# VH-VL binders against Intron-encoded DNA endonuclease ai2b (ai2b), part 2

Target 1, 262 residues: Intron-encoded DNA endonuclease ai2b (ai2b), of Dictyostelium discoideum (Social amoeba) (o21044)
Amino acid sequence: MRIQIEKDQLGWVAGLLDSCGNIMFSKTHVSGNIEIKLKLTDYECLENMKTKYGGAVKVSRTGTRYRLNHSEGLKKLLEDINGQIRIPVRVKKVKEVCEKNNIEIKYPDKELSLDTAWLSGFFDGVGSIVINQTTLENKKQLVLTFNQKNNQILIKIQRIVGGNFYINTNTQSGKYKYALYFTSKEEILQLYEYFKKYPSRAYKNKRIGLIPQYYELQTLMTSIHDNQLQETLWKKFMIQWDYKEIDEIQSGEILKQKGVIR

## First folded at step 6 (VH-VL)

Design s44 (from a1 with light chain S31T; framework fv_teclistamab)
Fold by ESMFold2-Fast, scan of step 6:
Structure s44 (fold): chain C 262 residues (1-262), chain A 125 residues (1-125), chain B 108 residues (1-108)
Amino acid sequence: as target 1 above (262 residues)
Amino acid sequence: QLQLQESGPGLVKPSETLSLTCTVSGGSISSSSYYWGWIRQPPGKGLEWIGSIYYSGSTYYNPSLKSRVTISVDTSKNQFSLKLSSVTAADTAVYYCAREYDILTGSDYYGMDVWGQGTLVTVSS
Amino acid sequence: SYVLTQPPSVSVAPGQTARITCGGNNIGSKTVHWYQQPPGQAPVVVVYDDSDRPSGIPERFSGSNSGNTATLTISRVEAGDEAVYYCQVWDSSTDHYVFGGGTKLTVL
């Protein structure tokens, strides 16, 4: 049990690195270093990385950054994620940093599996979960999305969990070109079962936990003919949906209260 | 190419309100990726951040100026503006507008990456 | 309020290495950006995120940030590098940007 819990944590770390990890080499860091940037609400994820591997966590206005330079901790991290990195660009960089640290790189199985926390970590780095007001029948729609600059991994994810592709044809802003999105209740509930076994460790986990309540409310709405009652119930749900997202204005106060900053 | 241009009176009388506008061209101010800021520099002195605004109207102000400063955004004109009330000679400075990039999970860059050329505002009778 | 301390000036001969420091209490926990301001011009970012370079900035520019000191290092200095350099952080406890006082780099 203890071993499985730790193994799940390592799968999550591998997925997070694969989604948004940056591996760098410089004149001052010839043996490499690893960097992860997340929203400020996900500060605790990176503090947990620092507790386990060392390194440094820093904060900016709306975001936080973890950096791990050459050290015993970097070697431990590389050993822990070895055999779990899938994105070709990151595989190449992990190979290079492993070679400079005398670690033989291992490769994962070609096929993706829902028996690891990798997809959970990957979702935490590039995923989103939102509720949109649709123009079709003026209806609310729950949407989960994975975003990437290349569609390779998204095709593999689609093979195991479904979803549909959206291609952003305007990429001049340096944003992600490809999105795999989920609007099907069946597919989203299957993803919800996955996340129950391998939880998101990002703030979006609060919204994932509300998925069953969203569909219960959506079903209930088909039986309600009072438009004002419908609006009241949706408004009450949306308060929960937006509940305790750290306001950008208050982010400094939260970190100060937690003793992260003075 | 994205460009920012400051405009407004170059001379303001003591006790009056300093008003400047920054016009954004070659890109949209209605972007979730960016804040838009004002920075000033008194003659022969260093840079001082005044405040920043998001296209939604959310603002951050330098605590030392907060009681006198208001920043607003007009997304229809692709502009944002600075008002600084009750000015004195100490407010004489070159005023810059700048784009602030602050996307950490989707990009490697943040900081102030595009600046206007600056406009000198003199507070004098 | 949070304060960043820079030396007012640094002098270096062409081809040598210049080091400009930015002191701040626990600055290593903050993200530092560096701006170059040539005389009479608007500032240009030369190092962001402690140690990264924007596209178009020469590899001669590098940065570091740990403990109470951030450092901008300019190797193989050229006459065109002469400018005032400013460090900058976002102070999350007070939600504002803080600039250092600036360091005038003189290339003799």
Scores: ipSAE 0.148, ipTM 0.581, lowest interface PAE 5.1, mean pLDDT 83

Design s45 (from a1 with light chain D49E; framework fv_teclistamab)
Fold by ESMFold2-Fast, scan of step 6:
Structure s45 (fold): chain C 262 residues (1-262), chain A 125 residues (1-125), chain B 108 residues (1-108)
Amino acid sequence: as target 1 above (262 residues)
Amino acid sequence: QLQLQESGPGLVKPSETLSLTCTVSGGSISSSSYYWGWIRQPPGKGLEWIGSIYYSGSTYYNPSLKSRVTISVDTSKNQFSLKLSSVTAADTAVYYCAREYDILTGSDYYGMDVWGQGTLVTVSS
Amino acid sequence: SYVLTQPPSVSVAPGQTARITCGGNNIGSKSVHWYQQPPGQAPVVVVYEDSDRPSGIPERFSGSNSGNTATLTISRVEAGDEAVYYCQVWDSSTDHYVFGGGTKLTVL
């Protein structure tokens, strides 16, 4: 049980690396290095990786970056994720870095499923959760998405949880071409049950926790006749939903206290 | 190919407002991945960042210039503009516009990766 | 306000290695970008995020950043590398971009 719980936690790291991790080689880092970029609000997440594996966490205007070239820590991270990487391009790079560190690469034993934390880590790297207005009415729609440059992994995710594909026609900025999106209450609540068992470790976790309240409020709105009351209730909910602004301000203060920024 | 081109008067009188426009061609200014910025360089001196704007109208300004600077964006014309008020001889410089890639959207993260050719603005009577 | 310090000039013979430093308090916690400005031309980014190279920039250009010093290294220097080089960071505490004063590389 204890071993399984720890293994499931490491599945989150594998999913995160699979979604947005960069594996690089250079003349100064011939054994390779690993890089992960996340939003500034997720600084603590990367600082915890630094505590466990070593490396460095750096801050830019809109985000934070973790880089690991520390030999012992790199080997520990590679051992922790070994057998859990699924995206072919990343599998190839993990194989190369494992070879340079005398580690035999392992491949996943089973097809992708909701019995591991991999999808949670993957969501934290490339997922989004937003509330949009419909085009014809003032009705709100909850949308979850997974974004990727290649659709292969998204097809596998679609086979287990559903969803629909969107192709981004504006790719000039190197934006992700493919998105798997979810608007069905049934599918979103299935994902919610998954995230209860394997929580998001990113700022998105607070919004995931609000999914049941969103659908309860949506149902309640069908019985409310006062437009002013409807507006007030949605405004109150959206204050909780837009928590990110407050969290970003507090993250900045925490970073100053930790000496990361002045 | 994405190109940026500065335009505006090359000569401005002291105490007047310096006004420049940057025209973006070969790509859209209405992109969530980019900020658009102004940088200047006095003759024989180094680079100084003036400010940046997002397509929504959100701005950042250099604190030393903030009281005199306004940057605006016109997404319908694919342009963004700089106004610098109360100019003096110290504002004589080559002015550059540039694209800034500072939002996490993928693996390509270049800082200021596309620059205009620059335009010399002389403050003189 | 945050300040980046660069030496005003560096001289090197063709084929040698040039090292251009950028000093800043705890600069190792920030991401450093490097720009090359040939005489009379607009700047070109040669290194971004401390050590990464844009497509089209030769492998001779590399960067590092730790503690209080970031360094741009140019190996096998060519006459065409003569330019002024600027380092740049975003300072999150004041919400502005800071440039170094520039280093003129002379290839003798």
Scores: ipSAE 0.136, ipTM 0.588, lowest interface PAE 4.7, mean pLDDT 82

Design s46 (from a1 with light chain S51E; framework fv_teclistamab)
Fold by ESMFold2-Fast, scan of step 6:
Structure s46 (fold): chain C 262 residues (1-262), chain A 125 residues (1-125), chain B 108 residues (1-108)
Amino acid sequence: as target 1 above (262 residues)
Amino acid sequence: QLQLQESGPGLVKPSETLSLTCTVSGGSISSSSYYWGWIRQPPGKGLEWIGSIYYSGSTYYNPSLKSRVTISVDTSKNQFSLKLSSVTAADTAVYYCAREYDILTGSDYYGMDVWGQGTLVTVSS
Amino acid sequence: SYVLTQPPSVSVAPGQTARITCGGNNIGSKSVHWYQQPPGQAPVVVVYDDEDRPSGIPERFSGSNSGNTATLTISRVEAGDEAVYYCQVWDSSTDHYVFGGGTKLTVL
């Protein structure tokens, strides 16, 4: 379900824009427009933007896009995120669009922290939460990840919540070069508490809500010595988790699951 | 510069399988950014999308052709191919291969941005 | 099955404005792409995502899309603009690309 963006959660918009927002200028949009493109599984993320600011959300085979042209909604969005954009490339573009809309740009006056919704919005743009099968003793591992082309912001996130770096050297995969990943129960539960206060507005919110149940089941497994029973219990949990990627599911199926089409 | 080139027989008999190959040069087919598609155009008529393939082998097919169409990819040869079974005179058309932008390829989503020159396939006895 | 409707032809004098429509149920909820196909050539994209232009396409080409109608507008038409123009959308209900029937633009 869509979650309204209340005043204390405007950092979510700033985080989403920082992760994957694009600011464009053209003859038809001299005052600029804002565009966000996400995978189709994250369609509801953009519906939340449309609900608050207007604009349009449209779907394609593999993705969805949100566009907000010059309007009262764009001005409201710029005012809501002013002082909260952290990635230098987007700071520069936000400054340009603010200037063309007669808004004085502001910069963050505090270091990144868990006291704002910024990290939640950033996670919705570039984050993932998956369960991997380990090679040993039928054990599963919960992994939460943030992906980026540049590691600067990931270093700042690591300072506040921990995690470990992974560098993707495979250029053909289309994946971001840098990843900050979490496998520690302590760190993931800290992030879970964060998301309770500043919720994800993407499909990932359903998986985040299952984190306590995942660890409860993992603890229960230490008292079960029947491998077949363990396999059965994990299968039941994974049905609830819905572990399929977009390249394994046709776009129409995803939209039906989200109630966008019937 | 990226170029696409269709190849295959220009004449196919009714009830047989139409088989075409698209060769990609100047770029790699093994890219997460693109789908690779087939489009046809009967003489004097409009464009009809046949289907698309991702380098992983995942496919989308036009529902009207799904029972007869198979698209495959060979990343080692930088090629993808179309098979259309049980052909009739209605399948006579110019067949194009094209690169299809993924909406997530950045700010520039072009739809079908690079096309082959097209190859005429005639279905007759 | 989703259907896009275009007029079969549009005629315009050089220097005038041509408007080519693409009708579809709730097409304003979809991203529309426009292709130009000159005689004997493969199609070229001239407008994508309703209103954006690829690099190299003149600013005379513009698009709009709302409700049940998308429109390709060509201002200050030139003889070289003669072609058949096709609109296209991805239909998420059936997971396929749908093309309009095409509109032949004649510059006289």
Scores: ipSAE 0.397, ipTM 0.699, lowest interface PAE 2.7, mean pLDDT 84

Design s47 (from a1 with light chain G28D; framework fv_teclistamab)
Fold by ESMFold2-Fast, scan of step 6:
Structure s47 (fold): chain C 262 residues (1-262), chain A 125 residues (1-125), chain B 108 residues (1-108)
Amino acid sequence: as target 1 above (262 residues)
Amino acid sequence: QLQLQESGPGLVKPSETLSLTCTVSGGSISSSSYYWGWIRQPPGKGLEWIGSIYYSGSTYYNPSLKSRVTISVDTSKNQFSLKLSSVTAADTAVYYCAREYDILTGSDYYGMDVWGQGTLVTVSS
Amino acid sequence: SYVLTQPPSVSVAPGQTARITCGGNNIDSKSVHWYQQPPGQAPVVVVYDDSDRPSGIPERFSGSNSGNTATLTISRVEAGDEAVYYCQVWDSSTDHYVFGGGTKLTVL
């Protein structure tokens, strides 16, 4: 099922493009093209883009790609994101593609706001939501993260929603050197309220919807002394949780059911 | 200038394990941008993908070969290797190694942009 | 189980346009790559991601992908373009690369 991108949700497009979008020029794309590459688990994000702007969504080994070459759809997308792109390398590319399409570039307010869908789109591109099992105590922990090569945008996100920094010293090629992570129930529930107003359009949205049930179960567990019952309740919850995370094999089956592949 | 070079025995007996190594020069195999793959071509026939590996050790194998194939990577030697067990005459082919761009990991391209010269492996007694 | 169908051969005169097709169910949902394999040589990518060209490949080479058919187009064909051409896609349902059977381009 696709969720339409309404007028008040246009920040989602800007956030997604800011997180993982590429803007390119070539002999075959003189006015520029926009390309977004995501994991197969995030396929629905790109179907939403295709629904609104046209273009094409294609699948590859580990991911899916949206490409927009059509001038009418491209101009519509540029108008929708104008004034909302924040990552310096993408600001430069948006300026170039706007110039090629006779559009005057606009810049966003210096401070980030939760009154836009930008953070939701950004989360869909680089965010994660997982449940970790602690090794020292057999306890579960809900963790949301935003990952980036540099920490500047993450500092701005931290100012409005909180969270803590993690520096990944084992990062390959520096791709995900910095992470802003959330483990606090208060902060996660505030993010949940944000996502209720500005929904994720990735498969992650289904996990976000399970946040209240996670904390209800966690609270219930404090009153249960039967280890077998505790294990059974967590197992039932985790089946629902894991079902909503599409792996490569499941992604293929879902795409086949939607008629994208046969 | 990136170059890939296959090496290994040109003759393997039926039922034995075929072992090939690809040496990467002029670039690092320890790159988040690329997968590294093996492709084969029987004499007079088309190309068949065998499998691919990421420098972390994560692999994808052709389903028709997966029970017999192991691909491994040695980042300290800038090499990746193919082992194909229980070979038969049907495994006689030129074996190529290649660098792969992927939708998630590649920055500019998709597909296989740099190939080795290929090495002929004959399965015969 | 996904299959790519190519004609076994295509013949053109020098200076003409060659069109090599690659058929597959809903192939326009997949990224198609094209490889040129001259006799006795390793393959070389000539078109990737449906329509993009690697650096060093002449602009005479172009690609398209629509519906059930992807097409490699070679304009102003030269004798040096003689080779077997392969199309390739990633099949997400089985997690593997699929090659077409190859098309031998003959320049007469």
Scores: ipSAE 0.071, ipTM 0.589, lowest interface PAE 6.2, mean pLDDT 83

Design s48 (from a1 with light chain S29T K30Y; framework fv_teclistamab)
Fold by ESMFold2-Fast, scan of step 6:
Structure s48 (fold): chain C 262 residues (1-262), chain A 125 residues (1-125), chain B 108 residues (1-108)
Amino acid sequence: as target 1 above (262 residues)
Amino acid sequence: QLQLQESGPGLVKPSETLSLTCTVSGGSISSSSYYWGWIRQPPGKGLEWIGSIYYSGSTYYNPSLKSRVTISVDTSKNQFSLKLSSVTAADTAVYYCAREYDILTGSDYYGMDVWGQGTLVTVSS
Amino acid sequence: SYVLTQPPSVSVAPGQTARITCGGNNIGTYSVHWYQQPPGQAPVVVVYDDSDRPSGIPERFSGSNSGNTATLTISRVEAGDEAVYYCQVWDSSTDHYVFGGGTKLTVL
């Protein structure tokens, strides 16, 4: 189990790097730099990376950033994720940085598998989980999404879990072009079972844990005829869900209250 | 390409409200990538950040000015505005508007990358 | 509130190296940005995120940030570099940008 637990942690790191990691080269750091940016509420994820590999974690108004310039820590991170990077553009960068650090690159199995923590790390970097008010039948809808600039990896995820594609046509929005989204109860519960085995290490894990309660409440609403009672129960659930608390705009205030930043 | 231009009265009487508008051209203010801010500089002195706004209306204000400052955004006009109430001679300054990146919104830069040319506001009777 | 300390002025001859410091408690844990303000003009970013340069800024400009001091270094100084230079950080404790007092670089 210890071996599997270690593999799961490394799979999560690989997935996170594959989703939002940047690998750069500079004149002062010719062997390479790794950078990861997350919401302020995920500050502790990046502090744990700093504890294991070195580097620096910086905070800003809405976000936090991990940067690893340290050569020995970089080599350790590369060894830990070697054989687990899947996104072609990131594979190219990992190969380049491995060559500059005298590490032989290894490649993952051809097929994407739900028997690794890779998808969990990937979700933590580019995933979202939200509840929207629908215009159809005026009801709530749970939506889980994976966002990417290219759809290649999303097609592989779709093959094993399902979901539907959305293409963002607004080039000025700063949003990713492709999204694989889930609204089906069956598919979302399958993803919930995956996350039980390979937990999210981001603040999103709080919402993932509320998925069963969401569907229980949605079913209960069909038997309630009092509109005011329905509204009250949804408001009570939404306090737990709380878009504002895990929204990036509120992250700084939350971290101050928790004592993470002063 | 992207340009910011400050506009508004150059003279304001003591105790009145200073009002300025920043017009964004060559790009959209309705971008999730940026905050939009106001900075001032009294004659012969340093830069002081006043506040920032996101296209959703979310704001951050300098604590020393918070009780007197309101920043608003009008996405239909591609503009954002500053109101500073109860002005005194100490509020005489060149006022700049600027585009701001942050860690999650900036891909290759953090801080303030595009500034307006500045507009002098004098508080006198 | 968080305070950034800069020397009021630095004088350097053309071709020399100018070093402008920005002091702050644990400033090495902050991302420091540097702005150049030529006389009568709006500020221009010359270094961001401690050590990175925007497109169009010469390699002569570099930055560092560790411990309690951030430094802007300008190598092979030219007359056109004469300006007031400001350091800046986001202070997460008060949710505001803090500027240093500015350093006037005089190229003699």
Scores: ipSAE 0.133, ipTM 0.593, lowest interface PAE 4.7, mean pLDDT 83

Design s62 (from k8 with heavy chain Y104W; framework fv_canakinumab)
Fold by ESMFold2-Fast, scan of step 6:
Structure s62 (fold): chain C 262 residues (1-262), chain A 123 residues (1-123), chain B 107 residues (1-107)
Amino acid sequence: as target 1 above (262 residues)
Amino acid sequence: QVQLVESGGGVVQPGRSLRLSCAASGFTFSNYGMNWVRQAPGKGLEWVAIIWYDGSNKYYADSVKGRFTISRDNSKNTLYLQMNGLRAEDTAVYYCTRDLGEYWYDSSGFDPWGQGTLVTVSS
Amino acid sequence: EIVLTQSPDFQSVTPKEKVTITCRASQSIGSYLHWYQQKPDQSPKLLIKYASQSFSGVPSRFSGSGSGTDFTLTINSLEAEDAAAYYCHQSSSLPYTFGPGTKVDIK
């Protein structure tokens, strides 16, 4: 039933909060408040959060923000995510806000599971999916990535879905960034099957839905000997992949409706 | 400097009780899960118990379950192990150690370790 | 519970030689394996965490590798100060368990 479907997808809220959520306390919000900031193109998913839990969604030129300070809605959200938060700094904050709202905190199983929507929500906050043009052999490569400051959660993700580690050093800050990346067709298609059951609710879902077409096109290219036809087919696919122009128009309309721009 | 110091060990007869203490300094004690690990004379390391950062959850090795109780006082930066119904096989050096993972379920190994406190159970 | 076994149980090595210690788990533990050094009458010291990550201040001659069920600790050029017992430890699931240890002596 619908109740079962809703409960099955609650892990997405937990994963999103775990990836980019912030929990704050003030004299105005002694029982706590929750904040989530996303790209403007993700405005609709935050409106869905507002519909379910209450709170407010605001837009600006730099993005969109959800804040939840309404007592009953906050308690409902806390009950829905209870037992699913994994990132240590957020576990501590969830415990504090649960105590202030008279809720007993629960903790997740140590090992990650693909039987929840948590990884989907987490991907929506910190994941990326891109197509790189390799200079070697002028070949395209599909890459899915999870980025984190700490590699602990990435090790858990690697155990269940695979992938390879890459370490980046930001020359300005001197701080290490960790990335778990996927380039294997087998691994990416397994992740695609996961996302079919537990969909992304962010703009990234457009690209995830194109994964099968990407591999079909790559296979088709082996049988086409007309270079101009190959370029035309890739260009047509990349227009769908690079949905930037249409999303910019939609973003502009949202900003006008909310009175941020004229 | 990050440091753990154990106390409370001694010689005790079978069936009696002892309480061990571990004083923590140099880090935010309330952010970390804490463990007790023991080592019988001339033998290897044996994990005994864990307590979560807030004291809300605890787990014990089967050999001590029902007899030992782990607890903590975050306001005093102190970890405890209450040992009841002591047996000759409980004779060991007892170490307290911090779980490097900020919360117990995301363990990153154990550091630091205390100097250890000797418990001898004999007639 | 997850059982860890180590080999060899004892190794006597000439200075500057390479030492290899293995740890095997009774079931897959991913990368949740850590290595410790314990010198006589001293507390254990963490050497390697998460199978392959060197802990702060540990000499570069120590390295770890492996995943799943088979893990290795390597000392690429043994020094006199490395005479100690070495233990593996899994943190994949409770109860946490240690290997029985490997004693390394100098010839």
Scores: ipSAE 0.012, ipTM 0.499, lowest interface PAE 8.8, mean pLDDT 83

Design s64 (from t8 with heavy chain S105W W108Y; framework fv_tarlatamab_arm2)
Fold by ESMFold2-Fast, scan of step 6:
Structure s64 (fold): chain C 262 residues (1-262), chain A 124 residues (1-124), chain B 109 residues (1-109)
Amino acid sequence: as target 1 above (262 residues)
Amino acid sequence: EVQLVESGGGLVQPGGSLKLSCAASGFTFSGYAMNWVRQAPGKGLEWVARIRSKADSYATYYADSVKDRFTISRDDSKNTAYLQMNNLKTEDTAVYYCTREYLDWSSYYEFDYWGQGTLVTVSS
Amino acid sequence: QTVVTQEPSLTVSPGGTVTLTCGSSTGAVTSGHYPNWVQQKPGQAPRGLIGSTSNKHSGTPARFSGSLLGGKAALTLSGVQPEDEAEYYCLLSYSGAYVFGGGTKLTVL
């Protein structure tokens, strides 16, 4: 979503870069080049980056990409995220690009803080929010997840917000090995309060906004004895929940009308 | 406020067993590795055992002096770490401390908080 | 068997500077050994001072600093105070296991 990146929201940029940003150097871009790739439905998210820092947003059938070459905007972005990058590979690259732009790198505090938008930006890059059906009992479960190849940043997130770990055994397939997931109503509602102050800028924001309604419906369902009425109420909620697939189709049509894709 | 409280110490005869507990509060226990460190009367500190968090598959490590006799474990639902001590020897007599291990993303290891300790005396 | 060696005792005057060292029988101490420094006063539980060579615990006074010096880990106290009289232990990591040094008794006279 296109939400203006105000000064108190700069952590969102840092979190997004930490999750999926790429920093490159070349003979033509000695002072650095930043790239972020997201799903097509997150086009507006990257347009926010372009609005604040300049650069270019490109769209294709497979997704959307933001690029920022060396410029005044790159220096502004570096100043805005300085002291907030945590992933070692990203820290190394940010140090290199800061040196080439005459900016002294700053390092973040040891633990994560819920007083910044960092977790929101990180969630937009690698997070998910889904409703699963339990196979044996046919019960619904709301699950919020952060996925990573290395567990260290997820441990830091767990220390401030809780959650449980899931470890994938097929590490050689290039899949995320680790997931920090949330199924507790208490923990998910605490995360919901965080996202109210530091909003997601991805289409996930719409699902986050439906969290209170999900738990209200779960509570209401304990009082309903009519199976058809229960199915009807869940169907109406799931239409709202599944909006993202409809939005992806709509986004594709809008971009075709604008001549961005064919 | 981070607190670690050890319990389960006492007097035991050589060859006996004791199970120590470390009750944690004031932090997200499940996100931290936990260690047991002991100190014999009038002697220095000796590291005994380590258990990592679920994110590291609860990996365990032991000092050679206690390997195959001691077992470290944890129950994240109770915010408690344990040290099961079997085949106790007189040289196991010590104050046993529970300590929290902080691991930074840069692989920085730090023993930042310690309990008050519990005394284990192995004698006849 | 790995042995971690510290000076058994050191003496420093109030306001002075003193450096404690921590060596390994396996060779030079590096940042990969994640040197930790722990303080213990008589009758008290140990307290963490420094982790990973030079990272101060939040309660550690500014006069304490950690470094690597001559193939050893080092703990330096500048402007020593009487309350700094204590036993100081270093701890090094070896493939997931840890080994403590014998401790240094710091006397402030």
Scores: ipSAE 0.094, ipTM 0.654, lowest interface PAE 6.1, mean pLDDT 85

